# VH-VL binders against PRELI domain-containing protein 2 (PRELID2): the designs that were tried, part 9

Target 1, 189 residues: PRELI domain-containing protein 2 (PRELID2), of Homo sapiens (Human) (q8n945)
Amino acid sequence: MGVSVDVHQVYKYPFEQVVASFLRKYPNPMDKNVISVKIMEEKRDESTGVIYRKRIAICQNVVPEILRKSLSTLVILCWKKVSILKVPNIQLEEESWLNPRERNMAIRSHCLTWTQYASMKEESVFRESMENPNWTEFIQRGRISITGVGFLNCVLETFASTFLRQGAQKGIRIMEMLLKEQCGAPLAE
Short names: E, the ipSAE of ESMFold2; O, the ipSAE of OpenDDE; V2, 0.75 times the mean of E and O plus 0.25 times the DockQ between their complexes.

## First folded at step 5 (VH-VL)

Design a09 (from n04 with heavy chain Y33W; framework fv_nepuvibart; at its last look DockQ between E and O 0.04; V2 from the best seeds 0.00; counts 0 for: pae E 12.4 > 2, placed apart)
Fold by OpenDDE, look of step 9:
Structure a09 (fold): chain C 189 residues (1-189), chain A 122 residues (1-122), chain B 107 residues (1-107)
Amino acid sequence: as target 1 above (189 residues)
Amino acid sequence: QVQLVESGGGLVKPGGSLRLSCAASGFTFSDYWMSWIRQAPGKGLEWVSYISSSGSTIYYADSVKGRFTISRDNAKSSLYLQMNSLRAEDTAVYYCARGSYDEFLSDAFDIWGQGTLVTVSS
Amino acid sequence: DIQMTQSPSSLSASVGDRVTITCQASQDISNYLNWYQQKPGKAPKLLIYAASNLETGVPSRFSGSGSGTDFTFTISGLQPEDIATYYCQQYDNLPWTFGGGTKVEIK
C-alpha cells in the first residue's frame, strides 16, 4: 500500500532566485529537523550545461513525536516495539539536475532509512511559470509505500499521507520565507 | 519565560515623534522575525511593520510607510519603532509581537507584549 | 490588500453554548489564517494557527476550520473566562490583515 501527494506551488520570484533559495534551504533554523546536508557529488555537463548534484540530508527522526499526536497509546507502544525504527536520524538522498539554460530543475529524493519498512520517493521540478516568466512553478509528487510492519501498515499509511502533505507544505513555507528574507517582497503580477 | 515588554509610549502632539522599544527575554531573539501591531482605542488590530530575524527584510503598512521605522538590535534583544510625523489616527496601543514558525508551518504572532499606549493629540 | 470580513461583530450567549464565528477572506488564502483571543485590557493571545491547529496550552473547546475564503472559529461550551474579542488574521500576503473582531459576551 502507498500514499501519494501532489503539490503545485507558484513562487512569485525568478527562477534563479528560487533555485538559489532552494539550494540554501537547509540547514535552516526554522526547520531544526534537518541536521545536516552534504554534497556527495556534483558535476556539470559541458554540452548541455546541466548541473548534477547529489546530496545527503540527515534529519531527525520525528516520527515518534508525530505518531504521539495522532495515534492511540496502544499503537504507539506497538510501534516502539520495533527497535529498528527507533533511530535518532533518517537519511534522505537528493539528486538534482539544474539546467540554467532552460531555466528548469528536476529533483529526485528518496529515503535511505528503513527501506525494508517503507519507501519514500519524491519527484519535483522547478520551471518558469506559464502565467509569468518571472515566476517559478514548483511541482512535486511524493509517494510513501509502507510495508513490513503488519497491522501497523494501515495506521502508518494514514500517517504517511499526513506526513507527505505537511512536509510539502512546510517546505513551501520555508521557501517562501527564504525568498522573502533574501529577495524581498514577491513580484507583482 | 518568554516575554516581550514594550515601552516608550506617551502623549505627543501631531507632527511629533516617538520611539517605542520592545525588550525580549526568555528566547533567542535573533532567531525570530518580529512585528508591531497597533490597536486604536475601541477598534480592531492593525499590523504596522515587520522585520526579519536578521533585520535585512522590512515591511510597513501603507498607513505608516515613510513615517515609521522599524529596527532591531539582536545583541540587546530589542525591537524598536521610530515614529515620526505622528497623526491623530496613529493613536493606539502598540504591541510588539514575535513571529512563530512551527512544525505545522504556520506563522503567527505567538507572543505579544502588554502594549504601550501612544496618544497623539493637540 | 486582503480584506477579512468577520461575523458577527458581537454576540451574547449562555455558558455552555456553542459559539461560532466566521471569517471570510476577499481572496483565497489557503489555510493561512490565525485566530486570536483578546480579553478586555489585555494583549491578544493566539488560539488557532493555520486555520485549524490549536495553539499549545489552549483549551480543546476552541477549534478552527476552513480553507480558501471561508473560515470558522468555534467555542464548544462557552465559559465565563471566554469573554473576549476574537480576531481572525490572514498571513497569506502582506499587509497582514485582521478581521473586524467579534465581541463575545455572556448572557
Scores: ipSAE 0.005, ipTM 0.578, lowest interface PAE 11.3, mean pLDDT 87
Fold by ESMFold2, look of step 9:
Structure a09 (fold): chain C 189 residues (1-189), chain A 122 residues (1-122), chain B 107 residues (1-107)
Amino acid sequence: as target 1 above (189 residues)
Amino acid sequence: QVQLVESGGGLVKPGGSLRLSCAASGFTFSDYWMSWIRQAPGKGLEWVSYISSSGSTIYYADSVKGRFTISRDNAKSSLYLQMNSLRAEDTAVYYCARGSYDEFLSDAFDIWGQGTLVTVSS
Amino acid sequence: DIQMTQSPSSLSASVGDRVTITCQASQDISNYLNWYQQKPGKAPKLLIYAASNLETGVPSRFSGSGSGTDFTFTISGLQPEDIATYYCQQYDNLPWTFGGGTKVEIK
């Protein structure tokens, strides 16, 4: 079936600071792949205080470059005829549920592009750390499944897991940079 | 190989009607948005109409809105253009073109038919 | 509607010359721009998508660049088989619109 990558990170910063940095994470010079982020919907539940947001991110399609570096000539020739490679940018939909009272935030993301060949989904949670109320726990799980290319599905899923892990690591580095820039050194253990 | 073949062009008088068809082969027709694009003799290219992969979303150029109807039959891998109330300015070669794959309005027309000539005169 | 202004409308050049064609959009279209080649009596053929990406099988002498409103298409060493009309096309917003074309001839 698909492949998943799990990420667990503790930011040694309070929940409110981590969330503020997350919401400003893109666009960012460290990841020029993310071109723009637009808010599509925002709703506030007055009874709970939960803030729902739907955002769409427009990202550069790097699949042709990844294929050039990673795959055999035969696989590349098969993919040159597939119109999904000609889409100049991809769109990601992000939904978030920020609960300020409970100091947690749930996030779901999925790719709006490539749906006939691939599914890319992420689920993330930010929450106050049990060990230190001035720290924030981040848990993320990304999944990619590829269908419709036959025996190459497993090979392509292996390459996709590498890129998913690399993407998660880049996201963490951006968050750490933003937190240090905006909030100073991490809080003591 | 991947092909688009138009048919149904011809000579008609102003006010007449004509139905163009486009037969697709070599690819999964139902995965793609499809377009009609026209070129008047000696002139440049003009986009005419666009239809989603399912047929549920349709767009027209203002110059043809209300007179032309795009449709598709995914079971027959066929695209159609019903042209009514034809005018002299509709004289052109009409191309069938393959468009967007992923339901998004972001597209290069990578496969074109050879075109069918529609002449509206007298 | 987004107007695409293409220049020059025609040009003549010698085999081996560098040929440059420009295309200007009436508003920012990011990199949503294609280039097509149309040889006499034939359908258009996609050469370049997303401003700078070569379509499969297109010779490397063809290139494109630009973003926003100003785009260029270049043939680095013109060949006899490159006699054609070249069109830019935006796909940022409906209606999709084409430039007026540039007819390229060999001297």
Scores: ipSAE 0.000, ipTM 0.470, lowest interface PAE 12.4, mean pLDDT 80
Fold by ESMFold2-Fast, scan of step 5:
Structure a09 (fold): chain C 189 residues (1-189), chain A 122 residues (1-122), chain B 107 residues (1-107)
Amino acid sequence: as target 1 above (189 residues)
Amino acid sequence: QVQLVESGGGLVKPGGSLRLSCAASGFTFSDYWMSWIRQAPGKGLEWVSYISSSGSTIYYADSVKGRFTISRDNAKSSLYLQMNSLRAEDTAVYYCARGSYDEFLSDAFDIWGQGTLVTVSS
Amino acid sequence: DIQMTQSPSSLSASVGDRVTITCQASQDISNYLNWYQQKPGKAPKLLIYAASNLETGVPSRFSGSGSGTDFTFTISGLQPEDIATYYCQQYDNLPWTFGGGTKVEIK
């Protein structure tokens, strides 16, 4: 089974402001699931001007909370029997390529914690909007793929769907809040 | 220009060990994921192991887990596969391959070495 | 593990023919599928990535399509140099798995 969530948003703010907000997005009180973000590597390509950044994020494992909210005895018993899902935290590796000359930024992240039973990966792009050069287009695809059987697959699919949708919504809300705080009212018109 | 060259293959008896090397040239080795992929004579392709660009993330196929160790030396632009407790079923051509980011969530083996033959036989 | 089933295991066709190879995943893999060409005694070569994208330098007669569990690889106008074994590969989840291969020969 696999779950994919696609996001397309237009932030009515210039590219440089949106990128700056993205880079300071976490940690944030609106998303307590992200515990820390550490920069592992940062390089600038002299010929292209592209800035490559690698970060590791440590996040709370939200599976226990989502499963608890299911209110199912069977779900709780299955959770107790699957050791791989019981880790306290999830580690995500994020790579980004910021191209200030072309005013675009690509971001890729993937989960380091669940690899044989579940994979989590995400690709995002920020780029100058074709509608208005003072706006920024954001396109993102998140994917969770789960390899399992029967009832466990249904439980994990519910988690995957909830996790991706909640993550996307929180991410957008945090970005909008930070942009408003740092840059004032959006350039709506 | 962009090349991967494997070495270290040979004939070994069951229970023996071999160390494979892969020399990279023509690109910034430290920016790329790397994998080992093998192919038994007359058979198909089987993924063996991968290692992240920094070396911090490593995965193995179940068939080799606990016996093989993947590693890399970014200063030397080299990838390694230490193979211990070799079995007849490990007989294969071993390929070094580069993982490429071509577009959104796209991962592919875009550059392959020519392979090195490992034969495990009495 | 995600199982990849390729069909057919082998085929023979004439120069200029349209050749179609299929690949079926045991579960939904979205578009996380690549196609490779391997000539006898040579390393594999990437032809198609992310189900439908042509790798740089690969002739336009090669194409890929599909999503989810069913994928198709097509050679439009088979050439003599296309004699090879072709493999699909999923990268949606570890372990990464390859199809069994399809051997393409000229009669």
Scores: ipSAE 0.082, ipTM 0.693, lowest interface PAE 6.5, mean pLDDT 82
ESMFold2 (binder alone), look of step 9: mean pLDDT 93; pTM 0.945

Design a10 (from n04 with light chain S30T D92Y N93D; framework fv_nepuvibart)
Fold by ESMFold2-Fast, scan of step 5:
Formats: structure tokens, C-alpha cells, sequence
Structure a10 (fold): chain C 189 residues (1-189), chain A 122 residues (1-122), chain B 107 residues (1-107)
């Protein structure tokens, strides 16, 4: 069983500015849940110019905060019964492939925490907008698949959906703020 | 041979104008962002301006905003810096520098020109 | 603007010595820091990018380390040709800023 959240955003800024802001996005004072980000691997393919980067992010487990907002007796009961959800931090692995020549970047992220019980994955693409070469199109899909937890599946899917939606919206807001601060007002047509 | 050669430096009076040029050779100029970096006599390095590979994105240091204009001509493999309303504190050796191809991950200046001296005095 | 404080301003050492230069950012810049060498009368040359990565063709005696606000540049066995001024530079945010430089001389 699984849940998905799709995002399609147009940033009215050139590709280079959007990608630079994304790579400088974390750690960020506006998102206190990100504790650290470390670059584990960075390689360049000399023939294609494609730059590969692998990063590990350590984030605060925000499930307790999400549960407080639900205020459901069933949700609270399930939290108390499923100790696995009480880990202190969540680890995310991010791989990116930046192609400066073609002006696109693919990103793949997955959660290293809870892998025996759930698969949490995200795929994103930044590319030059087909509508205007000075704009950048961002497409992202997050997926959480939950394995074999029986009667709790429905409750866990509700948490997963809320988690993905809140994460996506927060990421967009942080990017918009960074682009405004570093690059000025969005480019009009 | 990868090379950047600056020209156009010289002596100008305060309030005057000067145009610097940088000629690139030995690499595909249109694939790289470029910057101007200056160094006052006996002082350290100060970044002045940036221009993207296509020329569509431009940034300036606050000290030169409104007075300097960076531009490029990819067909001629040339970079320019138009300097207006010059002040004594603009006296420096001006370097053109090539930004690394992977500017989004690593914004390093891997190739530098020899520099051209601009002196602003009466 | 992000201020880069570089220490010391100058140092004198003997051939074969281990030389250490530090650079402190006024805010967290993660690993977005480069190191350059400028020999007398010459343009700067890139030595280290992204805090710890050695540029192609640069001798292995040069190294960089650090993250966040504190960075270190080291020459493991000083050679006569290493007489130069060394600069750190952050590229985390515009404007890009350089440290004040460290002049390395041989006794």
C-alpha cells in the first residue's frame, strides 16, 4: 500500500539560479528540522559534462509534531503501539545528475530510515521551461509504500500523505525565499 | 593552450570612463561563466562582477553597481567591463577569470588572465 | 555580506615545515570555500575547491579541511616554490568574498 504526492512548479528564474539555490537550500534557518547535510561523493563525467553528487541529510523526526496536529485518538493509540516511528532522526540519501549543457537536473532521494517497513522515495527534475527559456520547470513525485503492518496501514498512509504534502510545500516556500533574496524579483515575460 | 588576455587598462581621471577587454583562447568560451576580480596595489582580492555563459545572468559587487557594466561576445570569445564614474578606490589590477564548468556545485576560478592595471588619479 | 577572516596575515617557515593557514566565515557556508595561491607578480591559481578537493595538477602536499565556519589549509612539506600569498574564497552567497590573504615566506 502506498501514497503519492505530485508537484509541478514554474520558477520565473533562469535554470542556473534555481539550481544554485536548490544546492544551497540546506542547512537553512527557515527549516530547523534539517540537522546536517554532508556531501559523500561528487564526480564529473568529462565527456558529457554531467555532474553527479551524492548527499546524506540528517533530519529531525517530525512524526510527533504531525500527530499532535491530528488530535485523533486512533492516531495517538497507533503511535504508542508502533515504537519504530519513535526514532530520533531520519536519514535521507540524495543523488543528483546536473547537466549544465542541456540545462536540466535530475534528483533521486530515498529514506534510509525505516527501510524494512516502508519505502520512501522522491524523484525530481529541474529543466528549462518550454514556455520561456528564462524560467525553470520543477517536477517532483514523492512516494511512500508501506509493507505488511496489517490493521495500521490506513493510519500510516494518512501520516505518510500529510508528511509528503507538508514537506513539498515547505520546500517550495524555502526555494521562493532564497530566489527572491539572492536573485531579486521574478523575471516577467 | 587555455589562455585569457586582458587589455584596456591605463590612467584615467576621477569621473572618467574606461573599457576593459578579455580575449579567450584554447577553450569553448560560450560554455563558461566569466568574472572580473580586482586587486588594489598591495591589497587582497575583490570580486567585481559575474556573467553567465549565455550572458543572460549578471551580478555586481555593491561597490561598482550602477557604474560598471559587464558584457560578453561569444562569437568573438571576448569579455568586457565598461567602467564609468571612476573613483580613486577603483585603482587596481583587474583580472578576468573563468568559472568552473560545474558552477552550481563548485564556483571556482580555474583560469585567470595576467591582469591589466587601472589607475584613477588626477 | 559574508566576511572571511584569514589568519595569520603573514608567516615565515623553513623548507620542509608544515604550514597551516586558517579561514573563518562570519556565517555557515557548509563546504563552499576555495583556496588560491598567488606568487609575486602573477595571477592567482586555484589549489583547492569545495573546501577539501585538490585541483588537477596541484601537488599533494597541499590540502584543505573544514566545514561550516572554520577552515584550514595545510602545506605538509614547504618547498621554495611555495613562497606566495594564499587566499580563501567563499561562494556560498553573493557577493563572493575573499579572505585577507596570508603571505608565506621562507627563512
Amino acid sequence: as target 1 above (189 residues)
Amino acid sequence: QVQLVESGGGLVKPGGSLRLSCAASGFTFSDYYMSWIRQAPGKGLEWVSYISSSGSTIYYADSVKGRFTISRDNAKSSLYLQMNSLRAEDTAVYYCARGSYDEFLSDAFDIWGQGTLVTVSS
Amino acid sequence: DIQMTQSPSSLSASVGDRVTITCQASQDITNYLNWYQQKPGKAPKLLIYAASNLETGVPSRFSGSGSGTDFTFTISGLQPEDIATYYCQQYYDLPWTFGGGTKVEIK
Scores: ipSAE 0.000, ipTM 0.471, lowest interface PAE 14.8, mean pLDDT 79

Design a12 (from n04 with heavy chain E103Q F104Y D107E; framework fv_nepuvibart)
Fold by ESMFold2-Fast, scan of step 5:
Structure a12 (fold): chain C 189 residues (1-189), chain A 122 residues (1-122), chain B 107 residues (1-107)
Amino acid sequence: as target 1 above (189 residues)
Amino acid sequence: QVQLVESGGGLVKPGGSLRLSCAASGFTFSDYYMSWIRQAPGKGLEWVSYISSSGSTIYYADSVKGRFTISRDNAKSSLYLQMNSLRAEDTAVYYCARGSYDQYLSEAFDIWGQGTLVTVSS
Amino acid sequence: DIQMTQSPSSLSASVGDRVTITCQASQDISNYLNWYQQKPGKAPKLLIYAASNLETGVPSRFSGSGSGTDFTFTISGLQPEDIATYYCQQYDNLPWTFGGGTKVEIK
């Protein structure tokens, strides 16, 4: 099974402010699921000015809880015997390429913990809006893929999409709060 | 019949090393995350290290980070703790403990070994 | 790190008494709290998980309550075999942390 969720959001704030808020997004009292974030690598390309960062995030595994809330008792009892879903924490590797000269930032994240049976990936771009240079466009695609459980594929697809949508909504909400706290009211035009 | 048995404790000088082992029996070891938890003489419990069921996720308490290494061998149903650069403050009974989940996905240490004593003294 | 403050550090009570121990978290941990019993010279034993759920095989005289930052553990009708040190433990965030323990003695 494979599920993708796409997000397109315009933050009515300048690029530099949005990027700064993104980089300080966690830890955050609104999201207890992110336990820690550690910078593994950071380097600058002198020819392009691009700043590359690699971070490892440790997050609480909330997938079992979502399945528990959404499924019937019989279905929940069956999947709870799958050992890979019982880990309390997951590790996410995030790579980002910030181009301050071109005013854009690409981000690629993937789950390290589940690669043997399942994958979770996220691709994101922040860029200066073509409509207004004081606004920042954010485009993100999240994807979850699970193999080896064909008889439950349709059920797992529904829960994977719910997980991705809830995560995206929470991320947007946190960014909006940080931008208001740090930068004041959004720019109208 | 479910049990955890620790071994490898002993007396060691400051700066020395020890390797602790924990042998699991009576359950499918590869289905559970594991932790090491220690207790200094006359003091309370202190969580030391965590390892996920597959071994891919590892975490350490700040007091032991860089000196201790947790590992597991699921084929042998065994958990290990390699302790380097030992200090007097590491003197404690070391317990291995099994992590479990329930319908609320609560996490608890439901099975504990009897502990192995590590004494760091000159 | 989340700090767990346990009170009292020790108490003495008579057989049949109601014993209450409290645990306070430095931040909201919802219901992600466990209680353990440790008898002298023995490994800890899980009694209560997720703040209020009794572990299988544990006598019903033990109970837990609370959520957020304030938690209570109660022994209703203390028995001689309950002489032990009791610990709370949060599992909301790593590193997992324990309270300082409460030593329960019989008069």
Scores: ipSAE 0.000, ipTM 0.437, lowest interface PAE 15.8, mean pLDDT 80

Design b12 (from s01b with heavy chain L34W, light chain S31Y D50K; framework fv_siltartoxatug)
Fold by ESMFold2-Fast, scan of step 5:
Structure b12 (fold): chain C 189 residues (1-189), chain A 121 residues (1-121), chain B 107 residues (1-107)
Amino acid sequence: as target 1 above (189 residues)
Amino acid sequence: QVQLQESGAGLVKPSETLSLTCGVAGGSFSGYYWSWIRQPPGKGLEWIGEIYHSGSTSYNPSLKSRVTISVDTSKSQFSLKLSSVTAADTAVYYCARDEWYYDLSGYFDYWGQGTLVTVSS
Amino acid sequence: DIQMTQSPSILSASVGDRVTITCRASQSISYWLAWYQQKPGKAPTLVIYKASSLESGVPSRFSGTESGTEFTLTISSLQPDDFATYYCQQYDSYPLTFGQGTKLEIK
C-alpha cells in the first residue's frame, strides 16, 4: 500500500550556490502548479549554528490532470465519485535544517491536504559531493502511506505514484535552470 | 542521552481500548518521527504507526481502523490508542525514535524498554 | 506490502566464528534496510542502517552488504555478547516491515 520514489543527483556547483537556488526555487514559471511559498518560521541554534526554516507552499490540485492521462475508465469513474479529492489547492509544509559549518542541509516536506486518507512526505539532503568538494550531492526520497476508505483506493495509488514522480522531475529541472541562470556554467573537473 | 519510557495499563479487557503513552527525555523531541512497535510473546516485531511533532501520522494498514497516535509536544510525549482489542493484541509495546541526524528517516536508533499489555477477561 | 524473509531461522555458532545472516526483500528496496539486535527481555538495538552503515558505538566486527534484494549481516569474530536474535527491517516504503528474526545461539 505504500509508494516511494528516490532521486540521486549531483549538481556541479558549490553547496552555498545550490542551497541559495533551492531557497528561491518558487514561484517559478516552469512549475505553474506552485502558487505561493511563504516563510512561516526561522530560527538559529546558537550552539550548532544550524538554521531552521519552515515554509508553506500552496499548489494547484493536479489530481484531475494526472487521472485524465491514465485513460482508464474505472480510474476516471472513481475520480468522479470522490469529492474529497477535488479540493482547489494542495498545501505542503516544508522544514529545513541548514548546517553551514558542515555544509549540509536536511529538508522534510509534508502534505497537509488529505491527511486522513494518505500521509505524503518527502525527505531531502544536500551535501558536498565525495567526488569533488565544489559539487553538491542531492538525495531525495518521497513516500506516501495510503490509508484510503474503499472507493478512494481506486485512484490513490495511481495519483500517489504520478504525483511523486512528476514533482521530483520538475524539481530537478527547475534547479538545473536556476543554477545555470544564477551561477553560470557548471564546474568541470 | 535520549531515553524513551512507555507507561499505561498492563491489563485490558477484550473489546476495550488499549492506551499507552511514551515520554521522551534527554534530547530534542521536535524534528523526529516517533513510532509504536509491538512484539507478541515469542514472535517478531510489527510496526504500528508513526507520528511527527506536527501531528502528521502514518499507520500500518493492518491496524489502521483501530489505531490512533497523538502527540503532546509541550510534554515531549506521544500516545497510542488501539480500540476493540482481542487476545491477539497481547504483546510488548515499544516506542521508538526514527533516526534523523541529517539522513533520511525510517529506522530506529532509540527504543523504550517496552511494556507488556495483556488482553484478558 | 514488502515481505522480509530471513535465513536461517536459527543459527548455532561458537565464539570466534564468522557468521552470516541473510535477509531477502520481496521487491527492490534499494539500500533502505536496517539490522537490529535483541537480547532476551530487552528492546532491540540498532546495528546497521542503509544496508551497510555501522551505527555509532557498534563494534567493527559487524558489517552489512547488499546484493539486489538480498542483504547480509556478518559478524567477523563472534563474541559471547553477540548471542541474540537479529531482525532486518526495510524502510523503502510503507508500511515499515521486519523480517521474522534469526536466533543466534551457542553451539
Scores: ipSAE 0.409, ipTM 0.786, lowest interface PAE 3.1, mean pLDDT 83

Design b15 (from s01b with heavy chain L34W, light chain S93D L96Y; framework fv_siltartoxatug)
Fold by ESMFold2-Fast, scan of step 5:
Structure b15 (fold): chain C 189 residues (1-189), chain A 121 residues (1-121), chain B 107 residues (1-107)
Amino acid sequence: as target 1 above (189 residues)
Amino acid sequence: QVQLQESGAGLVKPSETLSLTCGVAGGSFSGYYWSWIRQPPGKGLEWIGEIYHSGSTSYNPSLKSRVTISVDTSKSQFSLKLSSVTAADTAVYYCARDEWYYDLSGYFDYWGQGTLVTVSS
Amino acid sequence: DIQMTQSPSILSASVGDRVTITCRASQSISSWLAWYQQKPGKAPTLVIYDASSLESGVPSRFSGTESGTEFTLTISSLQPDDFATYYCQQYDDYPYTFGQGTKLEIK
């Protein structure tokens, strides 16, 4: 059984402003779990104008902290035997395709650190809203599946569900704050 | 433009490992998820699992103890191994690409022609 | 796992008819649903994605709609090439799951 979280948000700001805020989102005081984000590769397709970026995000491994807060002695005792919990940070690979001509941007993120025990992927799209061309639609789907760690599969998937939901909500709040701070009040057309 | 082609033994003995490879030509291998899907004769479709070009995998829980999917980016191919096979694993096996043109993945735009694998002694 | 149920299992129709095939999810899947067409001896081909988006190269007589957990595939004026088995598939959550199929056959 996997864990999934879907997000559908409309930002009442033009596409270009939303994309700019997204690219400046981290580091941010509201999310101390993201330590750094670095651009590893960037290229422009000369025929389409599409801009491809590969970024690596380094995030604090919060799984040990989540398990400590579980209050289960049995669960906590077993976390020391799982390799997934021994790394201090996790690496996320983010690939994005920005199409300035069509005013859309696709984003894919994968966890690189836990490939043997966990599959984590997040897919997002920013696009011009069909309702109002000065608004931006954001759709995100996050999925986590944990295997190969025995009875901890169910425990970690329960926490993954909460983690994805809270992460999505935090991300939206950060974006709303950045957009208001940098671009002013939302547009009503 | 993009073409997928399955290859591998069409007959596997019970308890042995089924092994298939999918070759991709005519388009970019990188940046996509690649899936295995099977169809028993006269039955519907069952998703087996997917792999990203960098090696990240997700498997159907009903099969995950027996399934391994791997990738060889230099050859633009990915492979399926399904261990401990029984007659219930007799099916046409398809490889497929998750569509991605500024949209979310999880649906399949290009499919291989399929290869029948029969599990029989 | 999310269960996808198609109805009817078999649909008999004539060329020129308007036909509708239904798919119901056991839980909310948002719009994360695709429809495939499979002709005998062939691989499935994508028809609709995101519940209502027409795949490039697919005739405009095909359309999809959604209402809660119920999804439909409609062919507005059936052509001979449309007689096939149709499958819906959800991609909201792992594992991806397919409906059992609807066979569209000539009357």
Scores: ipSAE 0.013, ipTM 0.633, lowest interface PAE 8.1, mean pLDDT 81

